# Ledger of designs, part 25: VH-VL binders against o27280

Target 1, 266 residues: o27280
Amino acid sequence: MDSMNVPEVLEIKRIVEESESVKTFIFSWDFRREVRPGQFVMVWDFRDEKPMSVSLIDPVRSEIGISIRRVGEFTDRVHGLSEGDLLGIRGPYGRGFELMGRDILLVGGGIGMAPLAALADEATARGMRVDALVAARTADELLFLDRLEAAGVNISTCTDDGSCGFKGFAHERLLTLEENHDMAAVCGPEPMMFQVMRILDERDVPAQLSLERYMKCAVGICGQCCLDDTGFRVCAEGPVFWSQELSRVREFGRYRRDPAGRRVPW
Short names: E, the ipSAE of ESMFold2; O, the ipSAE of OpenDDE; V2, 0.75 times the mean of E and O plus 0.25 times the DockQ between their complexes.

## First folded at step 13 (VH-VL; framework fv_marstacimab)

Design w2 (at its last look DockQ between E and O 0.01; V2 from the best seeds 0.00; counts 0 for: pae E 18.8 > 2, placed apart)
Fold by OpenDDE, look of step 13:
Structure w2 (fold): chain C 266 residues (1-266), chain A 121 residues (1-121), chain B 112 residues (1-112)
Amino acid sequence: as target 1 above (266 residues)
Amino acid sequence: EVQLLESGGGLVQPGGSLRLSCAASGFTFSNYAMSWVRQAPGKGLEWVSAISGSGKSTYYADSVKGRFTISRDNSKNTLYLQMNSLRAEDTAVYYCARGSRFEWLGYFDYWGQGTMVTVSS
Amino acid sequence: QSVLTQPPSVSGAPGQRVTISCTGSSSNIGADYDVHWYQQLPGTAPKLLIYGNSNRPSGVPDRFSGSKSGTSASLAITGLQAEDEADYYCQSYDSSLRGYVVFGGGTKLTVL
């Protein structure tokens, strides 16, 4: 059994176009290596390496899916790949989501829906009721709607421009929704997550939030993804955090660190 | 004031088709899930179908799956129910109902007056 | 045959207290899903009476109250009035049916 820290070269089994800017790459996976929703893998295109969330976990087909948004040079290259092409995958890493209760609320923004889609599949398979608030800037940026629907997820959408569903931001939509969930899982832009967390805390809904930070090693060594004050490493102690944990993190919702380690406001 | 007005009901033969409409006003239509609930003469209420505010999610009772299609036009503030392969047991007053704040999983806070659908030879 | 079971009829004299039960199972009320209640006057559409187990919409008198415990819910009407004569339906959600809205069979309330 290979070390989880050594990239395994895998063939892209199929590619799903989720939107204009997002593709899901499907790989065969040996499930002797456990993977949980909320965990991430390091994707290596033999030039560069980037952390990516697992968006599909299918033990029946022995497949995993990685959803990637086209945002830069690395992702441009990856988006240029075809079925049959190769990528290096190492992991999974990090702490995934923990399911509890019977009713779960998912709040996702943009590509943040990737790990939540995987969580939705697990939750529904366990017989949980899953409600999902899916947010995006525009209707065309809403992700995984058909997949979520097929899984039996109850979907509410919101868009910044009102092109689909509620016109406004996720936290604004959330304010108009009822408060009947045992737990919530949140992933998306950090300002969104910050506002959503605040509301959920006020409602006494336990919440888990998946953070995005610049990651280099993925194994808690380099410290690039350390959160101020707490010393939490997003790659090791996260990326999924409980709201109580994040309440201790001063930078959450306020700023992040860029690749050079500089403080950059959201 | 929230208003829901159903139309399209009538008499149809078994195996026939009918399309119901519900005109909504007094609220931001696209922000709310909508449902159809029917009531056979002298019987209780039965949930038929629901659609999310965006229209991306649709749900059906087992009794109508494969035969009924719920849709909406948010630009027209209108909810639809296409009913195909109608059966005698589909005879009922069909109500348009607005879902609660959290889509259709909650309660129905506003109801139309209903439109009668009669399936008979 | 309804997923939620209600008594087919209840009756009371003006001024009395009456209760309507709604019995479910572990997959609906017992799963901590909220119970809602509707009033349907003769020849009219249903009207929301109680939402979220015990909340009253605006315009609903406080003599109407709802409660939930275990796998059952209850609607109580105090100070019964003639205009309360109607059909009453409980409603909830059932997870075993892949997310179906479920209604009780309805209860006809007669004011004597």
Scores: ipSAE 0.042, ipTM 0.489, lowest interface PAE 4.5, mean pLDDT 92
Fold by ESMFold2, look of step 13:
Structure w2 (fold): chain C 266 residues (1-266), chain A 121 residues (1-121), chain B 112 residues (1-112)
Amino acid sequence: as target 1 above (266 residues)
Amino acid sequence: EVQLLESGGGLVQPGGSLRLSCAASGFTFSNYAMSWVRQAPGKGLEWVSAISGSGKSTYYADSVKGRFTISRDNSKNTLYLQMNSLRAEDTAVYYCARGSRFEWLGYFDYWGQGTMVTVSS
Amino acid sequence: QSVLTQPPSVSGAPGQRVTISCTGSSSNIGADYDVHWYQQLPGTAPKLLIYGNSNRPSGVPDRFSGSKSGTSASLAITGLQAEDEADYYCQSYDSSLRGYVVFGGGTKLTVL
């Protein structure tokens, strides 16, 4: 059965170097195709196709931005492209973040800040107060700080090596921050998200978390959305989940799966 | 699928008031900024006003600022334009136009069929 | 006078190419704001034709194309057809107006 969704071939309008390893590729976009923060698109380089998070939703300039970390052969090829080069884009796919209340906390690790930067723009446009905890291994890997500041976001930083802000892990910094938020949105390495979720659950802060592997599973194949392999199928649309949805999933934060489906510790 | 239906136009005298409505359907209304755009008979398009998806941010062309008030009721999927101190130059077809998600500064992808406002004695 | 300048009219025979210009300034098109185009058929509401300088929405034929350079933009129509007879408007934003929406004055296209 042939696919009924084909990539739209779009010209790279602008490239922003976010760090040494992360670039944002900006395309013109017809916003009759609704895009929500936390959704992903499939990026096609005419050879391979990979899911990527939307990091910029800018209707003033009729643009979307897709932030891509160089981590392998596909992303190396895409990082080698210039303005005017072509990429295929299909989507968006998946469930995005939902905003509630007046005060939101964003907690992002590394490239996980990409969908949260888009959410910050939406939250500030709605008049919400936005606090962001931006985490990375080093100062040079902290993403979107200037953009978040320009949007009026109150930024806290932490780095594993202490080169900028709090020295330590995101969940350790979170323990030292104010506890009065109406909701939280979390995206980053799964071990970080698990620890952050536990703190937020103890504080009764509703939280939504975005998982990369559900991003892969949410593309067209129902069976890949199941996390447990004990003869029980747990299906939930992603990549964004509420914390209570993830609490029903035994493997979240505890193990991952290799290509053969075997459980492997984080 | 997406529908925008303006109403409330008519004939008024200079200095009078009128309230326009735009009924929206086929999309999540509260997620979109909305605009009013007008067109005088035989003339071009003129942007009038915009409002954010939540309704908290409003924007006005200088020609109407202080006289017109844009608002929305997201529970009724309805956009409004309260027009006070009307002048002859306000005579136009008024279009309801959908902007970008939550922001007013996008392009206008769906338009209503318009409602005529005539300001004349 | 409109902030974006368009010719008041253009004409062409069926099958020909026509071009409609939209000239702005450093405070709008030259400030990196995109240009969008709308088609208004007689007696109807405007319809989005081109967004983001050069992109066609679904259902717009590929004989319509747009471009932007410097402080100006252009709409090109190839293979002109009788049903293309309409008014055409460009739209952008102007930073001197605090990012407010500006339309061109419109261009009446006549198909001979």
Scores: ipSAE 0.000, ipTM 0.401, lowest interface PAE 18.8, mean pLDDT 83
ESMFold2 (binder alone), look of step 13: mean pLDDT 92; pTM 0.947

Design w3 (at its last look DockQ between E and O 0.04; V2 from the best seeds 0.00; counts 0 for: pae E 7.9 > 2, placed apart)
Fold by ESMFold2, look of step 13:
Structure w3 (fold): chain C 266 residues (1-266), chain A 121 residues (1-121), chain B 112 residues (1-112)
Amino acid sequence: as target 1 above (266 residues)
Amino acid sequence: EVQLLESGGGLVQPGGSLRLSCAASGFTFSNYAMHWVRQAPGKGLEWVSAISGSGKSTYYADSVKGRFTISRDNSKNTLYLQMNSLRAEDTAVYYCARGSRFEWLGYFDYWGQGTMVTVSS
Amino acid sequence: QSVLTQPPSVSGAPGQRVTISCTGSSSNIGAGYDVHWYQQLPGTAPKLLIYGNSNRPSGVPDRFSGSKSGTSASLAITGLQAEDEADYYCQSYDSSLRGYVVFGGGTKLTVL
């Protein structure tokens, strides 16, 4: 069934302050439109539209949550909204995470923990053992720690400045963690994901990584989310890719693209 | 002030059972993973078991798997260790210890005074 | 046998420096796991002395220090005092035990 994808205007039901710079916006949702951890939605503020990961999937309460970091003009405007205000939502889009086995490792940097928090809820509900490495620059930027702890997730932390947990980068901390996971899920800054992917590949741990690219259409026709060398569209074939799919992508870990499509260094 | 107080130790015959308790106060109990560590008379420290803050994840040393069950009641701020099929080599002082918040593979910053378990005929 | 190897005893005169070693393997310290140290005074429960290889909790004198290199860790005590006479344990984690806790066998420090 072909249809035009337009945003549905939804009322902000609840706002959770996750950190000084990150808020979760919660909406009522009809789960006949299924949502999987790792999928994204396009959030429209009546001026501009940006992709955001779903961080809460609650079919019992008929709610989804979308976590947004204040980083620029669009996100500043959205952060200024209150409960009862309106946003447009279209989606979900993209390929979500696939769970396998009984023991999963999550590695998240900054806002990248948002889709992993949703995955953690599903994994623990299935009875999987969940270990999470939560990384940030500083302790105040570690996300979802209380929620993960309440779900029974085994948390390890690292911060660049050592203010909480291991002092250093996520891939350095990963070397000190258990090596017998059935799979891993990774989301965060692309340089972090590249280094983590190399370690997981060396350990023969199947890994799925979630990428972020500039998007306009979200259904694969505009080309703004394409990866060099493979032609993969992050909005259609991703945003979640297996490590082996991503190892063939020359731009991964090397550069990014701005909204005009220009290559820029990390 | 963080306090941990173990109880329930005593003399038991091989094959018997005991239930240890650890009463916690001075901190938000449900935020912390909790551990049992034991020390046989004149010997070193041996890790026994751990439980996550929510109680949903549990872990055991190989020497006690299948015989011991760790649990917690967050409404009573109490950690438990159910010990079944006890053996002479289980004779030890049993400590409860608080894990690091948000660091499963961290350090133990507070320890109780311990409770003695003696397994003999 | 303890997974982490410590000397059974170490001694020193007041004012001197002593070092207590903690030797592991590729599955624990060599895998990059942090090393923590505990002091156990006679008749008491263990007390955290060093965490994260080299960090000193509040209230621990600066004459205690820790380090880690390769598959081994070390606790150094300078300005040795009579009150330092105790048992000392290193602690880490072992990947072959699924990241579970492992202690050294303990070192009795005697101040001469």
Scores: ipSAE 0.037, ipTM 0.606, lowest interface PAE 7.9, mean pLDDT 87
Fold by OpenDDE, look of step 13:
Structure w3 (fold): chain C 266 residues (1-266), chain A 121 residues (1-121), chain B 112 residues (1-112)
Amino acid sequence: as target 1 above (266 residues)
Amino acid sequence: EVQLLESGGGLVQPGGSLRLSCAASGFTFSNYAMHWVRQAPGKGLEWVSAISGSGKSTYYADSVKGRFTISRDNSKNTLYLQMNSLRAEDTAVYYCARGSRFEWLGYFDYWGQGTMVTVSS
Amino acid sequence: QSVLTQPPSVSGAPGQRVTISCTGSSSNIGAGYDVHWYQQLPGTAPKLLIYGNSNRPSGVPDRFSGSKSGTSASLAITGLQAEDEADYYCQSYDSSLRGYVVFGGGTKLTVL
């Protein structure tokens, strides 16, 4: 298992431009190495390393996809890469989503749709009914809509500016949607997830939420991604948590820690 | 075939109570939000109340809030509307309607034939 | 007064095109909520005619069409037939009313 902690140098097979700020990088993958929706990999550009969610799992083509949003120096460099260029990939790590029941609700915001898109593919392949609430700031930031539609997912959209779908936030739109799903999977801005979780709890819908934290080691050693009071490590016990677990995490939806370990509000 | 059949309508005095029922068949009842919509004689449609598929969430128009209670028994495929403190302005044909899937506050794809409620002295 | 505004009546001759408007506000149609349309024949329960702004349920002829723009929606009927004589209602959702389903006042369509 020690080998899984060594980055494998992989060639970028394809690049899909999802939006102005998001690209999906596709790699050949040996599926003897199992990967689940909700798990993440560490991406190494030979200078720095960052955790990224897997957004595509294609056993037929023997490919995985990693969707990356351009947000800083590392991602700027990665976005400058071309097909045929090399990246180091190690993983997968973390706890992925569990599928249960017949009907599943996906609630995603921005790049949070990345792991949910992978989950949608699996769920639909299993014959589950999948409903997805896709949220973004603007219409051009909505991700994976064509892909989800092609998979047979029922889609509801909302945007902050009303440029597509409901004008408002995901939790507001959720109030107008069916409540009797067997389970929900949520990923996006933490304030969104917090509000969505509250509603789902009130509806007695079991929910799994994927958290984002600053991660260094990805193997539960450094403690950089520890959640206050619980000691949960996002890289080890997460990044996918059940709502009951997050209910014990006081910092959830309120603040996070920056790379220096300082509390910063959302 | 989806069927909705309302019952329980009738004549009642102001201040009285009445309980409406809607028997559903032809679909998985618990998977759908259900609604009551009423129509006063010669008037338009007015949404009255809604209940989620699980029955966990209920919604009411301001005009009936505090007086009407919507409920459902999924084991019996039946929707109910308990109407208390009835007023003359509550006189209407009451329709049960199936809410759209996923967007349960969206549209009504199936309607019953309605049951008439008359509130009069 | 209905939250959504419809003309009280419209009329047309057989074969003509008629349109029924549904005017809302920034808290309903303008908020991105879909508009749906119902047909109510005399003495009958309403029937879903258009859902999701422009979709037709099975059995609804393609001469019925719906559209939405801004804070308003419109139902268009082409090739008007005698059997189209009915009341038509638009319906949406209003977020300002704590989650109200809202109907238009209805439009009586007369085929001349």
Scores: ipSAE 0.079, ipTM 0.665, lowest interface PAE 2.5, mean pLDDT 92
ESMFold2 (binder alone), look of step 13: mean pLDDT 92; pTM 0.946

Design w4 (at its last look DockQ between E and O 0.01; V2 from the best seeds 0.00; counts 0 for: sugar tag NYS H31, pae E 15.8 > 2, placed apart)
Fold by ESMFold2, look of step 13:
Structure w4 (fold): chain C 266 residues (1-266), chain A 121 residues (1-121), chain B 112 residues (1-112)
Amino acid sequence: as target 1 above (266 residues)
Amino acid sequence: EVQLLESGGGLVQPGGSLRLSCAASGFTFSNYSMSWVRQAPGKGLEWVSAISGSGKTTYYADSVKGRFTISRDNSKNTLYLQMNSLRAEDTAVYYCARGSRFEWLGYFDYWGQGTMVTVSS
Amino acid sequence: QSVLTQPPSVSGAPGQRVTISCTGSSSNIGAGYDVHWYQQLPGTAPKLLIYGNSNRPSGVPDRFSGSKSGTSASLAITGLQAEDEADYYCQSYDSSLRGYVVFGGGTKLTVL
């Protein structure tokens, strides 16, 4: 890398427990550093650094929220922190979502709902009509429902186990929804996003998809976030891509890579 | 060990009905889409029907729409095919096939040994 | 007839290379759907041979390989052996059929 980009050390102002496995950490933020929905930050716990979704962008209160799912050693340590504790934040990085038209569909799976919650706030503030399909394994893992409702979003839910809303996968529910949106924004497990992309392409709905592949650095130099067929780097050219960019990519939705770069089935 | 065991095949008259079952074991049944695939004697494979892991979404080949109904009971780890208004051209071995964990990956990684359905006078 | 077209038969001598084609259209293989391959030995159920165009399940020898280009796919078998004599099927999805499963017509491989 040729940049001297170091984390800014910030105090955790507030912690929201979104579920048993997901917390949102809220920080004061100087909005001279603009943040767009779909961009990400690098979170540093003074031992390791990981990319995380921005889920709240509130310039009125000068606050940013970062939603973190507990999945391993780093996120376990961060989840053990309290209000007043410190984290390092670098960013924002990446390409954010672009809004168009008057009617938007959001399709989010699990933690993928985090950047879409930020986008929903911006879309409703611009006077757009927002429909959201919120998916999770169980009812307890459906994220941001109260916040979306308060923003005036029309919510449909689905859960793998049927504990809330439609029992099944997001793309199965999508087949039963109206086909009249000007655009869509999609974020979640990559296999889900691939199936949702195929349906939206058949409906001629312009779609933007956010890819959350494994990354070692924020600027794309390490190469761990590359796609097979195009050489796109998620952190440099994404994480948000238009569906037509992704339709040419053999790897998308078909397999993933472990930290060593090996193919691993979903 | 993944196991799929079909049953319910046999000889039936044209216009009759049969119900096929597929008992599944060795995996979390509700996580997988399931399909029926048939093979007429001396012919190739023909996809018949599929059902999502939840059971909420069903798909049918045009040749069987309105006559066949796929269903599943996730509490019993069992897949079903109700076959009504049977015709001679429905004569085939019927295979139970497990779809991938995510249905959009699109392959069938485990197959039963099949059950024979014969539609004849 | 079949949405995916395969030759009805192919043959080869032991040790040779054979290929089996699977020709589709812009609504299936050409739309980016994966191609999967199955081997069916005489009197047995089909067995997954290749998935996701080119991936081999555990236990499938590396002399079996798959590829996809444009609207077509190909299964290659090198070092042909007598035990490879079987029927081979390609399989994909078709968007004109609302993403329904389609199989090729099958190819009988004869080892001379």
Scores: ipSAE 0.000, ipTM 0.411, lowest interface PAE 15.8, mean pLDDT 83
Fold by OpenDDE, look of step 13:
Structure w4 (fold): chain C 266 residues (1-266), chain A 121 residues (1-121), chain B 112 residues (1-112)
Amino acid sequence: as target 1 above (266 residues)
Amino acid sequence: EVQLLESGGGLVQPGGSLRLSCAASGFTFSNYSMSWVRQAPGKGLEWVSAISGSGKTTYYADSVKGRFTISRDNSKNTLYLQMNSLRAEDTAVYYCARGSRFEWLGYFDYWGQGTMVTVSS
Amino acid sequence: QSVLTQPPSVSGAPGQRVTISCTGSSSNIGAGYDVHWYQQLPGTAPKLLIYGNSNRPSGVPDRFSGSKSGTSASLAITGLQAEDEADYYCQSYDSSLRGYVVFGGGTKLTVL
């Protein structure tokens, strides 16, 4: 077993309040240990462990950021932590995003913007042109807007209630955005990603999508994150998949497995 | 400097056809959607048609659907509008306009000087 | 009939403030689509004046300002000058028409 599978106990260096429900926890990071946008880490609060996407990669400050949405008992506990408190972090794991071309489109929904924000930083640093469609239910749930803007990203927003930007869903807004991108990266609610992928396919825009599944081991052993009919493990072959790969996954956009292994519709 | 130059306008009889061209320069043509907007004499602006940067997506106003075809040749930096079954109400100055970079159905940041199309018996 | 409604004409004296309204509906301005404004001087092609509700392109004086609220937008011109005499058009997108770019009917601004 590689030492990377043992959680490293790290001190929370800073906490950024992104929204009412989302906080970014910043840690010192040894960048001899490579991390890519789209990869995830397992966060251990000494009681439970959950996969979380890396949302900040800062080699200059030797820091990484993990954005966590408050959605359950584990995240409630984590959100109760303060700067200076400790968490266990192991990883990174999974396949991250690949950057290609010159012009890229990011489509993110809610907390799905976390890995995309990290990708945006890398892309802009490489001199790529980055367009981002940021979606959320309400204006208050839109994430990383200031950060993206500061990075030089062109931003379009949409909200379900119309409180900011286009009133509607991401796939609807996408129809009015430029289609001539070299590649797209997508992360958010799976129904959103499904619709977005369909449009991107019709436009012949290569797309990478980051999936979320119940993940236990993060090392491709337990099978809890296995996708039906393909055998793809989200933790090993993913979480980032090409659209061509997902086209083979029947459950994509339709249902997921819960911790008990039951099919749960989206 | 961004330049758009329309051509192909003229006098045509009802039921006739014309093909408009718009030569673009000063920017990466394929990165931008393009539109045709027309203006009848003494009237307001009317959007006619739009085409995405790749040319894969086209939109038409109801008034021209089935009669007009928008296309582009990115290798020649040229936008086209094939106009068939022309009607008197199609008489207008036709402008070539560059769409916004990200929101291609957003705004038009550059316009040509226009070419006049007159449909009359 | 234009999908976006503008007053056919407005007038003002030099140095005054004038406002041009653009009234839409829930399927365009009210749907969250941005409003853009164009200036058309006599005998010339339209020129982008305001984009994204309130942004000015390079070269456009700060006397021109745009705003949007609800289903309506407004163009304000302060310190009116003789050179401002032109036609002004608002423009947006209407989702009900499946991809229609829509213009207002235009407003003739006369400087007295």
Scores: ipSAE 0.419, ipTM 0.781, lowest interface PAE 1.5, mean pLDDT 93
ESMFold2 (binder alone), look of step 13: mean pLDDT 92; pTM 0.947

